# Miniprotein binders against q9bqp7: the designs that were tried, part 75

Target 1, 240 residues: q9bqp7
Amino acid sequence: VPQNWFPIFNPERSDKPNASDPSVPLKIPLQRNVIPSVTRVLQQTMTKQQVFLLERWKQRMILELGEDGFKEYTSNVFLQGKRFHEALESILSPQETLKERDENLLKSGYIESVQHILKDVSGVRALESAVQHETLNYIGLLDCVAEYQGKLCVIDWKTSEKPKPFIQSTFDNPLQVVAYMGAMNHDTNYSFQVQCGLIVVAYKDGSPAHPHFMDAELCSQYWTKWLLRLEEYTEKKKNQ
Short names: E, the ipSAE of ESMFold2; O, the ipSAE of OpenDDE; V2, 0.75 times the mean of E and O plus 0.25 times the DockQ between their complexes.

## First folded at step 8 (miniprotein)

Design Hc3 (at its last look DockQ between E and O 0.78; V2 from the best seeds 0.00; counts 0 for: pae E 1.53 > 1.5)
Fold by OpenDDE base, look of step 8:
Structure Hc3 (fold): chain B 240 residues (1-240), chain A 91 residues (1-91)
Amino acid sequence: as target 1 above (240 residues)
Amino acid sequence: SAEEKFAEIIEELAKVIEEYLKTGDPELLKKIEELFKEALEIAKELGNERLIELAKWALMEFKDAVETGDPDLMREVLYLLEFAVIEAQEK
């Protein structure tokens, strides 16, 4: 059990949009303070097993590609991810704000992969928006808040070259999603709360993306795990 | 001004990072580290503790992103650089 328990959901917020919710998705800038990000917390609190598996994978890739080849591979993964997020932001943004859609960004296997998910996405409320949890002292940049199949979700878009048909195959991504949810639900920049998460794993070859829906119960379970990771990070930083 | 020079270095840094993301050239990693050092030196000359912290943090996250292959960390690095430019210009 976490020593510093904090709820994921804010009982003072309603799930219903206030009638005054702007038609334009929120894009809150990241704060300029030295506060750990969700991704930083997760990276620094990987288990010895996770670190070992990652290192073993890295060494295998270096053996196969060489050191420079592995750096190129990693760079390409980052670039593809960046372009995919930019394309999604463009697609999910209101048409009136869409200046020159780089049509080239839309011509990707990853975009093809998510088309069936995008059909079920509506009511976009935030895109590439910062969240801060003031009490728990972490920040994050969430990809999207929107309705998926009529349920308001924090949506996290991931690229993968390998099938991830199970949520367990997404490693710490569920923790990232609930961390963003918990922060958003308590961030004063947001008037609403989310109770659901969605991880979408897009594939380079255009094969149908895997949606991993997280209901409120599953989110609560992962939230407890997130709090433990945050405590571990905090303890680690006190000892440095 | 020293602030303008700082902003220029950060802009160059962002460009070099983007080029690295496109090419994967290991020599660009060295250049990135050099540019971060230069930015940090200017921030120290300015006596701007916030810029110093941002530059150190961005460099740390960049190294971690490259080491771990975490694209989310890499995105955060780019945002931190944008904020560093804004912070340098506001003062």
Scores: ipSAE 0.403, ipTM 0.744, lowest interface PAE 1.3, mean pLDDT 88
Fold by ESMFold2, look of step 8:
Structure Hc3 (fold): chain B 240 residues (1-240), chain A 91 residues (1-91)
Amino acid sequence: as target 1 above (240 residues)
Amino acid sequence: SAEEKFAEIIEELAKVIEEYLKTGDPELLKKIEELFKEALEIAKELGNERLIELAKWALMEFKDAVETGDPDLMREVLYLLEFAVIEAQEK
C-alpha cells in the first residue's frame, strides 16, 4: 500500500465548468518546477514482465524487418501518432481557434476508426494541455478533457496495430489516465475537476476504435496503483 | 550569445527529428545524438541548470523512444524541445 497516499478527487471543485468562459479549450504550457513526467515514471518502473514482453516484441520485429527496417517501422509509427493527435486537436478545436486544416491529416484510417467515438464527444474543456501535481511532484501532458456520453473525462487517444478490446490489454494506459486526472484535479491552472477516464484505441485500417470507459470507482483503484509506481520511481531516484 | 546558440541547436535538432520521422533514415539518429550532446555542452557552459535538465531529459527520452518504439515518448521529446527554446529565450 502506498506510503504517501493522496486523494485523486478534490472536494473543493465542481465537474461543471464556469459557464461564463466556455468558448476556448484550455492549453496549459509546461510548468517549470515539477519533474518527473507521467510517461517517465511509467517507463522507469516497468516490471520485469513488461520489459520481457517489450524486448520479445522488439526481437521479433528485428528478425522480420532487419534492424534498419525496424527503425523505419518505428519512425513511421511516430509520424502517424503525431499526425493522429494533430488531426484530433484540429477536429476538436472550436471555430474561433481553428487553423487551416491539412486535409492529409484528416485522411487516415485512424481518424476513420474514431468517428463513432467522436459522435459521443462534446463539451471540450482542454486539448494537449499540461497538468501538474504540486504535492506529489509530477507533470503530464493530457490529450483531451471532454464529455463522453455525458460524462466529463480525461480522454487518452492511442494508435494500435493490434486489437485491444479489453482494458487489460492496454497495460499502463489506465495509470497514465488517472495520473493526469489526479494532477488536473489539484492543479491551480484548472477551475474544475474530472471524475472519469476514457482510453480510445484507434486502428490503422479504420476498424471501429475500442473505447475503454473508467468510472470514478475504477479510476480510484488505478490511482492507488499509480501512487505505488510514483513511490517506486522516487525510491530509485534516491539511490542514484 | 550562448543562449541564442543553444536555441539554434535545439531548433536544428527539432528539424532533424522531423526529417527522421518522415524518412526513417537511421543515419539521422547519429546526427540527432550529436546535436543533443552539443546542446547539453552549451547549457553546461551557460551554467543554466534548467536548460541542462531539459537537454538531459529530452535526450534520455529520445533514446528510450527509439529503443522501445513508443510514440508517446517521441511526442514528449518534441514538446520538450519546443519548451527548451522558450526557456532559453527567457531569464
Scores: ipSAE 0.585, ipTM 0.836, lowest interface PAE 1.5, mean pLDDT 84
ESMFold2 (binder alone), look of step 8: mean pLDDT 82; pTM 0.786

Design Hc4 (at its last look DockQ between E and O 0.73; V2 from the best seeds 0.00; counts 0 for: pae E 2.1 > 1.5)
Fold by ESMFold2, look of step 8:
Structure Hc4 (fold): chain B 240 residues (1-240), chain A 91 residues (1-91)
Amino acid sequence: as target 1 above (240 residues)
Amino acid sequence: SAEEKFAEIIEELAKVIEEYLKTGDPELLKKIEELFKEALEIAKELGNERLIELAKLALMEFKDAVEWGDPDLMREVLYLLEFAVIEAQEK
């Protein structure tokens, strides 16, 4: 049980933006001071079991591919993820369609994989936008805020290959979503809030992506786990 | 100025990171670490504690991203570099 409970939702904010909201998605730049990010907190608070499993997997990959081969594999995973997110930002931004786009960016099995999800996405409110929790003092960069099947969600896009080599990213994805949600709901750069989350797992071969919807109650449950991780991070920093 | 030099090094760093993502060339990893260290030295020359901490954090996150193969950390490294440029241009 966290020692310093803080609510994920802000009762002073609307959870349903009105119809006259701007059509241009928000893209808030990062805050100017130095505070920990969501991904940094999660990386620094992995359990000993998580670290052991990841180290074991990494060692097996290095034995199979060599150290340089593993770095090449990893760089390609980074590249595919980066291109996927860039493509989604371009697809979801109405002003981006007026700019010259890299057509090779849109040619991807991952983009094919999410097509059935994208047809259910509307009312895009934010893309690749910074969030800061002004009370709990952490930042993040959320992928997307939009309606999914009529429910306003923080949406996190994930790429996946067979096997799934990143246990931390897979295990902690719901914590990332709720941490971004909590930050957004208490960030003065935003005038509305979001109570639902969506994790979309896209596949390289174009197979239909898997959506994982998180309603407000599920988000609240993961929020508790996020607060524990943030508390653990804060205690670790005090001992440095 | 030293602020402009810092911003130029950070912009070069972002470009070299993107080339690393495209090629997987381990030689670029060495260049990236050299550029991070150069940026840190410029931040120390400025006496700007915020830029020093940002450069240290970005280097640490880059190393962790590569070590663990974490694409979320890698994307955040690039955004942290953008933040560092903004901080260098602010008073």
Scores: ipSAE 0.472, ipTM 0.772, lowest interface PAE 2.1, mean pLDDT 83
Fold by OpenDDE base, look of step 8:
Structure Hc4 (fold): chain B 240 residues (1-240), chain A 91 residues (1-91)
Amino acid sequence: as target 1 above (240 residues)
Amino acid sequence: SAEEKFAEIIEELAKVIEEYLKTGDPELLKKIEELFKEALEIAKELGNERLIELAKLALMEFKDAVEWGDPDLMREVLYLLEFAVIEAQEK
């Protein structure tokens, strides 16, 4: 049990969208102090086993590609991720705010992969927006808050070269999503709350993306795990 | 001003990172590390604890992103750099 329990959901916030939902998605800038990000907390609290598996993978990739080839591969992964998120932000943004859509950004296997998911996405409330949990002292940048199949979700878009058909195969992504949910639900910049999460794994070859929907119950389960990771991070930082 | 110089270095750093993301050139990684060091030195000369902290954090997260191939962390680095420019310009 976490020592510092905090609820994921805010009982003071209405689950009902206020009728005055801004027509424009929120984009709160990432303001960073010494406050750790969700991604940093998760990275720094990986288990020895997780680290070992990643190192083993890295060493294999270096053996196959060489050191420079692995750096090139890594840069390409980052670029593909960046372009994918930029393309999604452009797609999900209101038409009036659309900067000239670089048509080239839309011509990706990843965008093709998510088309069937995008059909079920509506009511976009936030895009690339910062969230802060003041009490738990962490921040994050969430990809999207929107309705998926009529349910308001924090949506996290992931790129993968490998199939991830099960939520368990998404590593710490469920923790990331619930961390963003918990922060948003208690961030004063947001007037609403979310009860659901969605992880979308997009594929480079354009094969149909896998949606991993997280209901309120599953979110609550992962929230407990997130709190434990946050406590571990906090303890590690006190000992440094 | 030293703040303007800091902002310029961070802007250059962001450009070099973007170039690295496009090319994968290992020499750009060295340049990125050098630019981070220069930014940190300027922040120290300014005595601006916030800029020092932002520069340290961005460098640390950049290294971690590259080490582990974490695209989310790399995105956060870019946003940190943007924020660092804003913070340098507001003083």
Scores: ipSAE 0.477, ipTM 0.775, lowest interface PAE 1.0, mean pLDDT 89
ESMFold2 (binder alone), look of step 8: mean pLDDT 83; pTM 0.798

Design Hc5 (at its last look DockQ between E and O 0.85; V2 from the best seeds 0.00; counts 0 for: pae E 2.2 > 1.5)
Fold by ESMFold2, look of step 8:
Structure Hc5 (fold): chain B 240 residues (1-240), chain A 91 residues (1-91)
Amino acid sequence: as target 1 above (240 residues)
Amino acid sequence: SAEEKFAEIIEELAKVIEEYLKTGDPELLKKIEELFKEALEIAKELGNERLIELAKLALMDFKDAVDTGDPDLMREVLYLLEFAVIEAQEK
């Protein structure tokens, strides 16, 4: 139904890096001028149901904690997410200076939560790396591109206080993954492409993380939904 | 120079945001907004449309991140501030 359909995969690319590819994971710097980010698009196109649930949750938290207490709570959520991603980038880096890691950064419930997933991750190709879709005009910052159980994936790491055993309970996370995938597959900074996605939900108490694997067919289905969200965003901004 | 002043304000802004993340002090939110406005004013004095757009986007994303609790937006704000320093040190 999208008016401006574009393929998620690039037939001119292989999913197998050639011998001239860098031996260190790619880290393309983020640049965001007038081009919206994936996260911005998704936030601006939330359904009325999503907006209602978010507002209800916020008001309950403010009732419990007060307005200042809520701000303190959310700042801690931001801090823990930032530290989690920093720790994962450090763990997944193949650099020789691994012994100089900050050991306090590596000691968290979230890192404990993902240990069994990390055993299945190898062949890291990109970490905390920007992607740009020149044709569709959006940008993103992907967390990781690596093999998971032998399949090259865009991997998105999430923290959560609530269990998310089903992919549907991750809300817009599948759209985020496929948007990064489509951008990477058409970004001239990358010489290869990816056909699968993985969402990993880590838990504060160290409970085993939930992986949500997305094969190429599932990614294509979510890609269509992403294109609709991007169209909706574009239409809203035209009228503002 | 005015470019150096812009970069200094952005570096202080990143520092104050990091302090906010560590402490949760809501008074730092007021300082953060003031620093964003100061950076935007300097970008306008420079007539640098790229810096003006970067300051506007960063402020908008920061406000929305705080309002929604979206950690992805907050991480993007921090990365965007790093880019803004680089842009201010070029043409």
Scores: ipSAE 0.462, ipTM 0.778, lowest interface PAE 2.2, mean pLDDT 84
Fold by OpenDDE base, look of step 8:
Structure Hc5 (fold): chain B 240 residues (1-240), chain A 91 residues (1-91)
Amino acid sequence: as target 1 above (240 residues)
Amino acid sequence: SAEEKFAEIIEELAKVIEEYLKTGDPELLKKIEELFKEALEIAKELGNERLIELAKLALMDFKDAVDTGDPDLMREVLYLLEFAVIEAQEK
């Protein structure tokens, strides 16, 4: 049990989406103080096993591609991820805020991959928006808050070259999503709360993306795990 | 001013990171590390603890991003650098 327990859901906020579809999605800028991000917390609290598996993968990739080839590969992964998020932000943004859609950004296998998911996405409330949990002292940048199949979700978009058909294959992504949910639900910049999460794994080859829906119960389970990771991070920082 | 010089180095750093993301050139990684060191030195000369912390954090996150291949962390590095420029200019 976490020593510093805090609820993921805010009982003071109504679950009813206020029927006023904000005409424009929220985009709160990331004001990064010395406050750790969700991604930083997760990176610094990986298990020895996770670190070992990652290092093993890295060494294999370096053996196959060379050191310079691996650096190029890593760069390409980052660039593809960035472009994918930019394309999604453009797609999900209201037409009036659309700067000239770089049509080239829309011509990707990843965008093709998520088309069937995008059909079920509506009511976009936030895009590339910062969240802060003041009490638990962490921040994050969430990709999207929208309705998926009529349920308001924090949506996290991921790129992968490998199939991830199970939520367990997404590693710490469920923790990231619930961390964003918990922060948003207690961030004063947001008047609403979310009870669901969605991880969407998009594929480079345009094969159908895998949606991993997280209901309120599953979110609560991962929230407990997130709190433990946050405590571990905090303890590590006190000892440094 | 030293603050302006800090901001300039951080802006250059952001540009070089963006170039690295486009090209994957390993020599750009060396340049990135050098620019981070320069930024940190200037922040220390200024005695600005906040800028020192931001520069250290950005460097740490950048290294972790490169080592793990985490695009989200790399995106946060870029935002952190943008914030560091703003913080340097507001004083």
Scores: ipSAE 0.565, ipTM 0.823, lowest interface PAE 0.9, mean pLDDT 90
ESMFold2 (binder alone), look of step 8: mean pLDDT 83; pTM 0.798

Design Hc6 (at its last look DockQ between E and O 0.76; V2 from the best seeds 0.00; counts 0 for: pae E 1.7 > 1.5)
Fold by ESMFold2, look of step 8:
Structure Hc6 (fold): chain B 240 residues (1-240), chain A 91 residues (1-91)
Amino acid sequence: as target 1 above (240 residues)
Amino acid sequence: SAEEKFAEIIEELAKVIEEYLKTGDPELLKKIEELFKEALEIAKELGNERLIELAKLALMEFKDAVETGDPDLMREVLWLLEFAVYEAQEK
């Protein structure tokens, strides 16, 4: 049980579907203060089992590909992930926004994979936008805030080469979503809040992506787990 | 100025990382590490604790990203570099 409970939702903010939303999605710039990110907190608080499984996977890949082959494999994973997020930002942005467009950016199995999800996405309110939780002292870069099947969500896009049909298979992804949600709901750069989350796992081969919807109750359950991870991170830093 | 040099090194670092993502060339990993060390050295000469912490964090995150293969960590590295340039130019 966390020692420093803080609510995920902000009672001073409306969650009505027609809360003020601009025609251009928000893209909040970098913040001045250096504080830990959601990704950093989660990476630094992995259990010994998580670290072991990751190292075992790495060693199996090195056995198959060699050391240099593994580096080439991971560099391509990085590139495809970067292009995937850039393409989604481009697709979800209004065309009136001036951006250089590269058709290769839009061509990938991952983009094909999410097409059926994108048909259910509307009312985009934020893209690739910074969030800060001033009280709990963490930051993040959320991927998207939009309606999914009529529910306003923090949406997190993930690439995967293995199927993840169940939310439990997404490991720490639910913690990422609720951490972004809690930060956004208490960030003065945002005038609205969200109570739902969505994890979208896209596949390299173009197979239909798996959406993992998180209602408010599920978000609250994962929020408690996030607070524990943040507390663990804070304690670790006191000893450095 | 030393702050301008820091920002230029970080911008070059981002460019070399982008090339590494495109090519997978292991020689670029050596150049990336050298650029991180140069940026950290300049931040230390400036006595700027914010830039020192950002450079150290970006280097550690880069190493962790390469070791784990996690694309979200790599995207955070690029975000941290953008933030470091901004912090070096803030007056």
Scores: ipSAE 0.543, ipTM 0.822, lowest interface PAE 1.7, mean pLDDT 84
Fold by OpenDDE base, look of step 8:
Structure Hc6 (fold): chain B 240 residues (1-240), chain A 91 residues (1-91)
Amino acid sequence: as target 1 above (240 residues)
Amino acid sequence: SAEEKFAEIIEELAKVIEEYLKTGDPELLKKIEELFKEALEIAKELGNERLIELAKLALMEFKDAVETGDPDLMREVLWLLEFAVYEAQEK
C-alpha cells in the first residue's frame, strides 16, 4: 500500500460534462517549476528487469546497425513520434484554429494506422495540455482528452514498429495514462474529470492500430502502481 | 542583455536538437552538450536559480532521452527549452 495514498478520482467533480463545455479544446501551457514529469518519474524508477531488457535490446540494435546507425535510428524514431503527434493535433483541432495543415504531415503510415480509431473519437476537450498534481507534486503533458466510443478518456498515442496487441506489452504506458488522469482530475485548470484511459499503438506500415481501453477499475489498479513509483522516485531523490 | 544571450543560446540549442532529430549526426550531440554548458554558465552569471535548474534538468532529460530512446522524454526536453526562453524574456 502506498504511504502517500491519494485518490485518482475527484469526488467534488461531476462526471457529467457541463453543457457549457468550450467548443475549443483546452491547451494549458506547461509551467515547469522543479517538479518532476510523469515520464521522468517512470524512467528513473524502472525495475532492474526493465533496464536489463532495454539494454539487451540496445546492444542487439547496435550489433545490427552499428553505433552511428543506432543513433540515426533513434533520432528518426524521435522525429517520427514528433510529427505523428503534430499531425494528430492538427486533425483533432477545430478547423478554425488550423494553422496551414502541412499536408505532408498527414501522409504517414502512422496516420493511416489510426484512421479506424479516429472514427470513434469525438468531443475533444484537451490537446497537448499540461496537467499538474499539486498535492503529489508531479506534472505532465497529456496528448488528448476526448470521447472514445462515447466514453471520456485520456488518450495517449504511441508509435511502434512492432505489434503490441496486449496492454501488458505497452510497458509503463498504462502508468503514464493514469498519472495524467489523476493530475487532471485534481488540476484547477480543468472543470471536469476522466474515468477511463486509452492507449493507441500506431504502426509505421499503416496496419490497423491497437486500442487498449482502460476502464475505471483497471485505471484504479494502475494508479496504485503509479503511486508506488512516485514514492520510489521521491525516496531516491532524498538520498541524492 | 545576459537574458537575451541566454534566450539566444537556448533557441540555438533547440534548433541543433531538431537538426539532430533529423540527421542523427553524432557531432551534433557534442554541440548540444556545449550549448547546454554555455546556457548554464550564463544562468549562473545572472544568478537566476530557476534558469540554472531548468538548464540542468533539460540537460539531464536530454541525456536520458538519448540513452533510453524515449520520444516522450525528448518532447519534454523541447518544452523545457521553450519554457526557459519564456522565463528569460519575462524579466
Scores: ipSAE 0.426, ipTM 0.755, lowest interface PAE 1.1, mean pLDDT 88
ESMFold2 (binder alone), look of step 8: mean pLDDT 83; pTM 0.793

Design Hc7 (at its last look DockQ between E and O 0.74; V2 from the best seeds 0.00; counts 0 for: pae E 2.4 > 1.5)
Fold by OpenDDE base, look of step 8:
Structure Hc7 (fold): chain B 240 residues (1-240), chain A 91 residues (1-91)
Amino acid sequence: as target 1 above (240 residues)
Amino acid sequence: SAEEKFAEIIEELAKVIEEYLKTGDPELLKKIEELFKEALEIAKELGNERLIELAKYALMEFKDAVELGSPDLMREVLYLLEFAVIEAQEK
């Protein structure tokens, strides 16, 4: 049990989004304080096994591509990820806020991959929006808050070159999603609550993306794991 | 001013990072590390603890992003740099 237990859900917030559908998705800027991000907490608290698996993968990739080829590969992964998120923000944004859609951003295998998921996405509440958990002292930038199949979710978009048909194959992504949920549910910049998460794994070849839906129960289970990771991070920082 | 010079270095740093993300050029990594060091030196000269902290944190996250191949961390780095520019200009 986490020593610093905090609920993922806020009992003071209504589960029903207030009927004022903001005509425009929220885009809260990240605060300028040096508060650890969700991503940083997760990376600094990886298990020895996770680190070993990543290092083994890296060494294999360097053997296949060379050192410079691996750097190029890594840069391309970053660029593809950035462009994918920019394209999704453009797609999910109201038409009036659309900067000139770079049509080239929309012509990607990743965008093709998520088309069947986008059909089930509606009621966009936030896009590329900062969340802060003041009590637990962490921040994050969430990709999207929207309804998926009529359920309000924190949606996290991921790119992959390899199939990830199971949520377990997404590593710490479930922890990231619930961390964003817990922060948003207690962030004063948000008037609503989320009870569900969705991880969408998009594929470069345009093959159908895998949606990993997280109900409130599964979110609560991962939330406990997130709190343990946050405690571990906090302890490591006190000892540095 | 030293604040303007800091902002200029951070803006250059952001551009070089974006170029690195496009090209994967290892020489750009060296340039990025140099620019972070310069930014940190200026922040120390300014005596601005917040800028010093931001510069150190952004450098650390950049190294982690490159090492781990994390697009999410790289986005956070770019965001931290944008904040550092604004923080330098508000004063």
Scores: ipSAE 0.343, ipTM 0.698, lowest interface PAE 1.5, mean pLDDT 87
Fold by ESMFold2, look of step 8:
Structure Hc7 (fold): chain B 240 residues (1-240), chain A 91 residues (1-91)
Amino acid sequence: as target 1 above (240 residues)
Amino acid sequence: SAEEKFAEIIEELAKVIEEYLKTGDPELLKKIEELFKEALEIAKELGNERLIELAKYALMEFKDAVELGSPDLMREVLYLLEFAVIEAQEK
């Protein structure tokens, strides 16, 4: 279906780690910013139905909270997400000089929610690391690359306060993960590749997080859908 | 220099955004937009197309992050600001 198919996996790469790899996870800085991010592409190519549902939800929130109340609500969502990712990076990093200073950061329903997932996570290779697909011309900032239940995955952490209809990113989350995978697998800053993905949805009340594992076949199916979204974005940009 | 002035505005912008995240004060959104506009004007005066594109992109993403309530876009904005400071100081 895509007019310009490109492989998600790099046949010239192995998924096997080098025994001499450093023990510190990779954190690649991003140097190019002219190129759209995965998040931007997905936001700009939402369906009319997604846009309608978001606008309807926004208007209901504004009616209930007022405009200023809605802005305050969204800033708190941003803060909780930022703290959640900071806590996970701290937990998964071998450097632990700030554990006592991070104690309040670790006291979170979201962190409680993911504890059972973290028990199955090992072999962390990258944390909060930039990826770039030079050929397809997009960038991303992946959350984590690690083994989950023995499978090397790109892992994406998501927060959720309430029922799924309030978190649209769940519908596009698989596309985000495979876009990161495709970029990493063809990024010269990485010497290995990943064939699996994991989406972890954490809950504010501490309820057990929901893992969504994606094997190579499922990743390939979503990769095709990602390529279509990227093509749609590219065509839209030409007309602006 | 104008490059240093641009970097200073971007650093101030990052600080104000962090204050917004901590306080939830909607009045800080007005200050944030003003700082974005100032940074864009300095980038235009420099004639630096890369800084112009960075400032435009970051402003667009900030507005979309707030409009959509998207934590992913907001984190990306903060990352773009860090990169913009580095880019302004490159030779």
Scores: ipSAE 0.465, ipTM 0.756, lowest interface PAE 2.4, mean pLDDT 83
ESMFold2 (binder alone), look of step 8: mean pLDDT 84; pTM 0.807

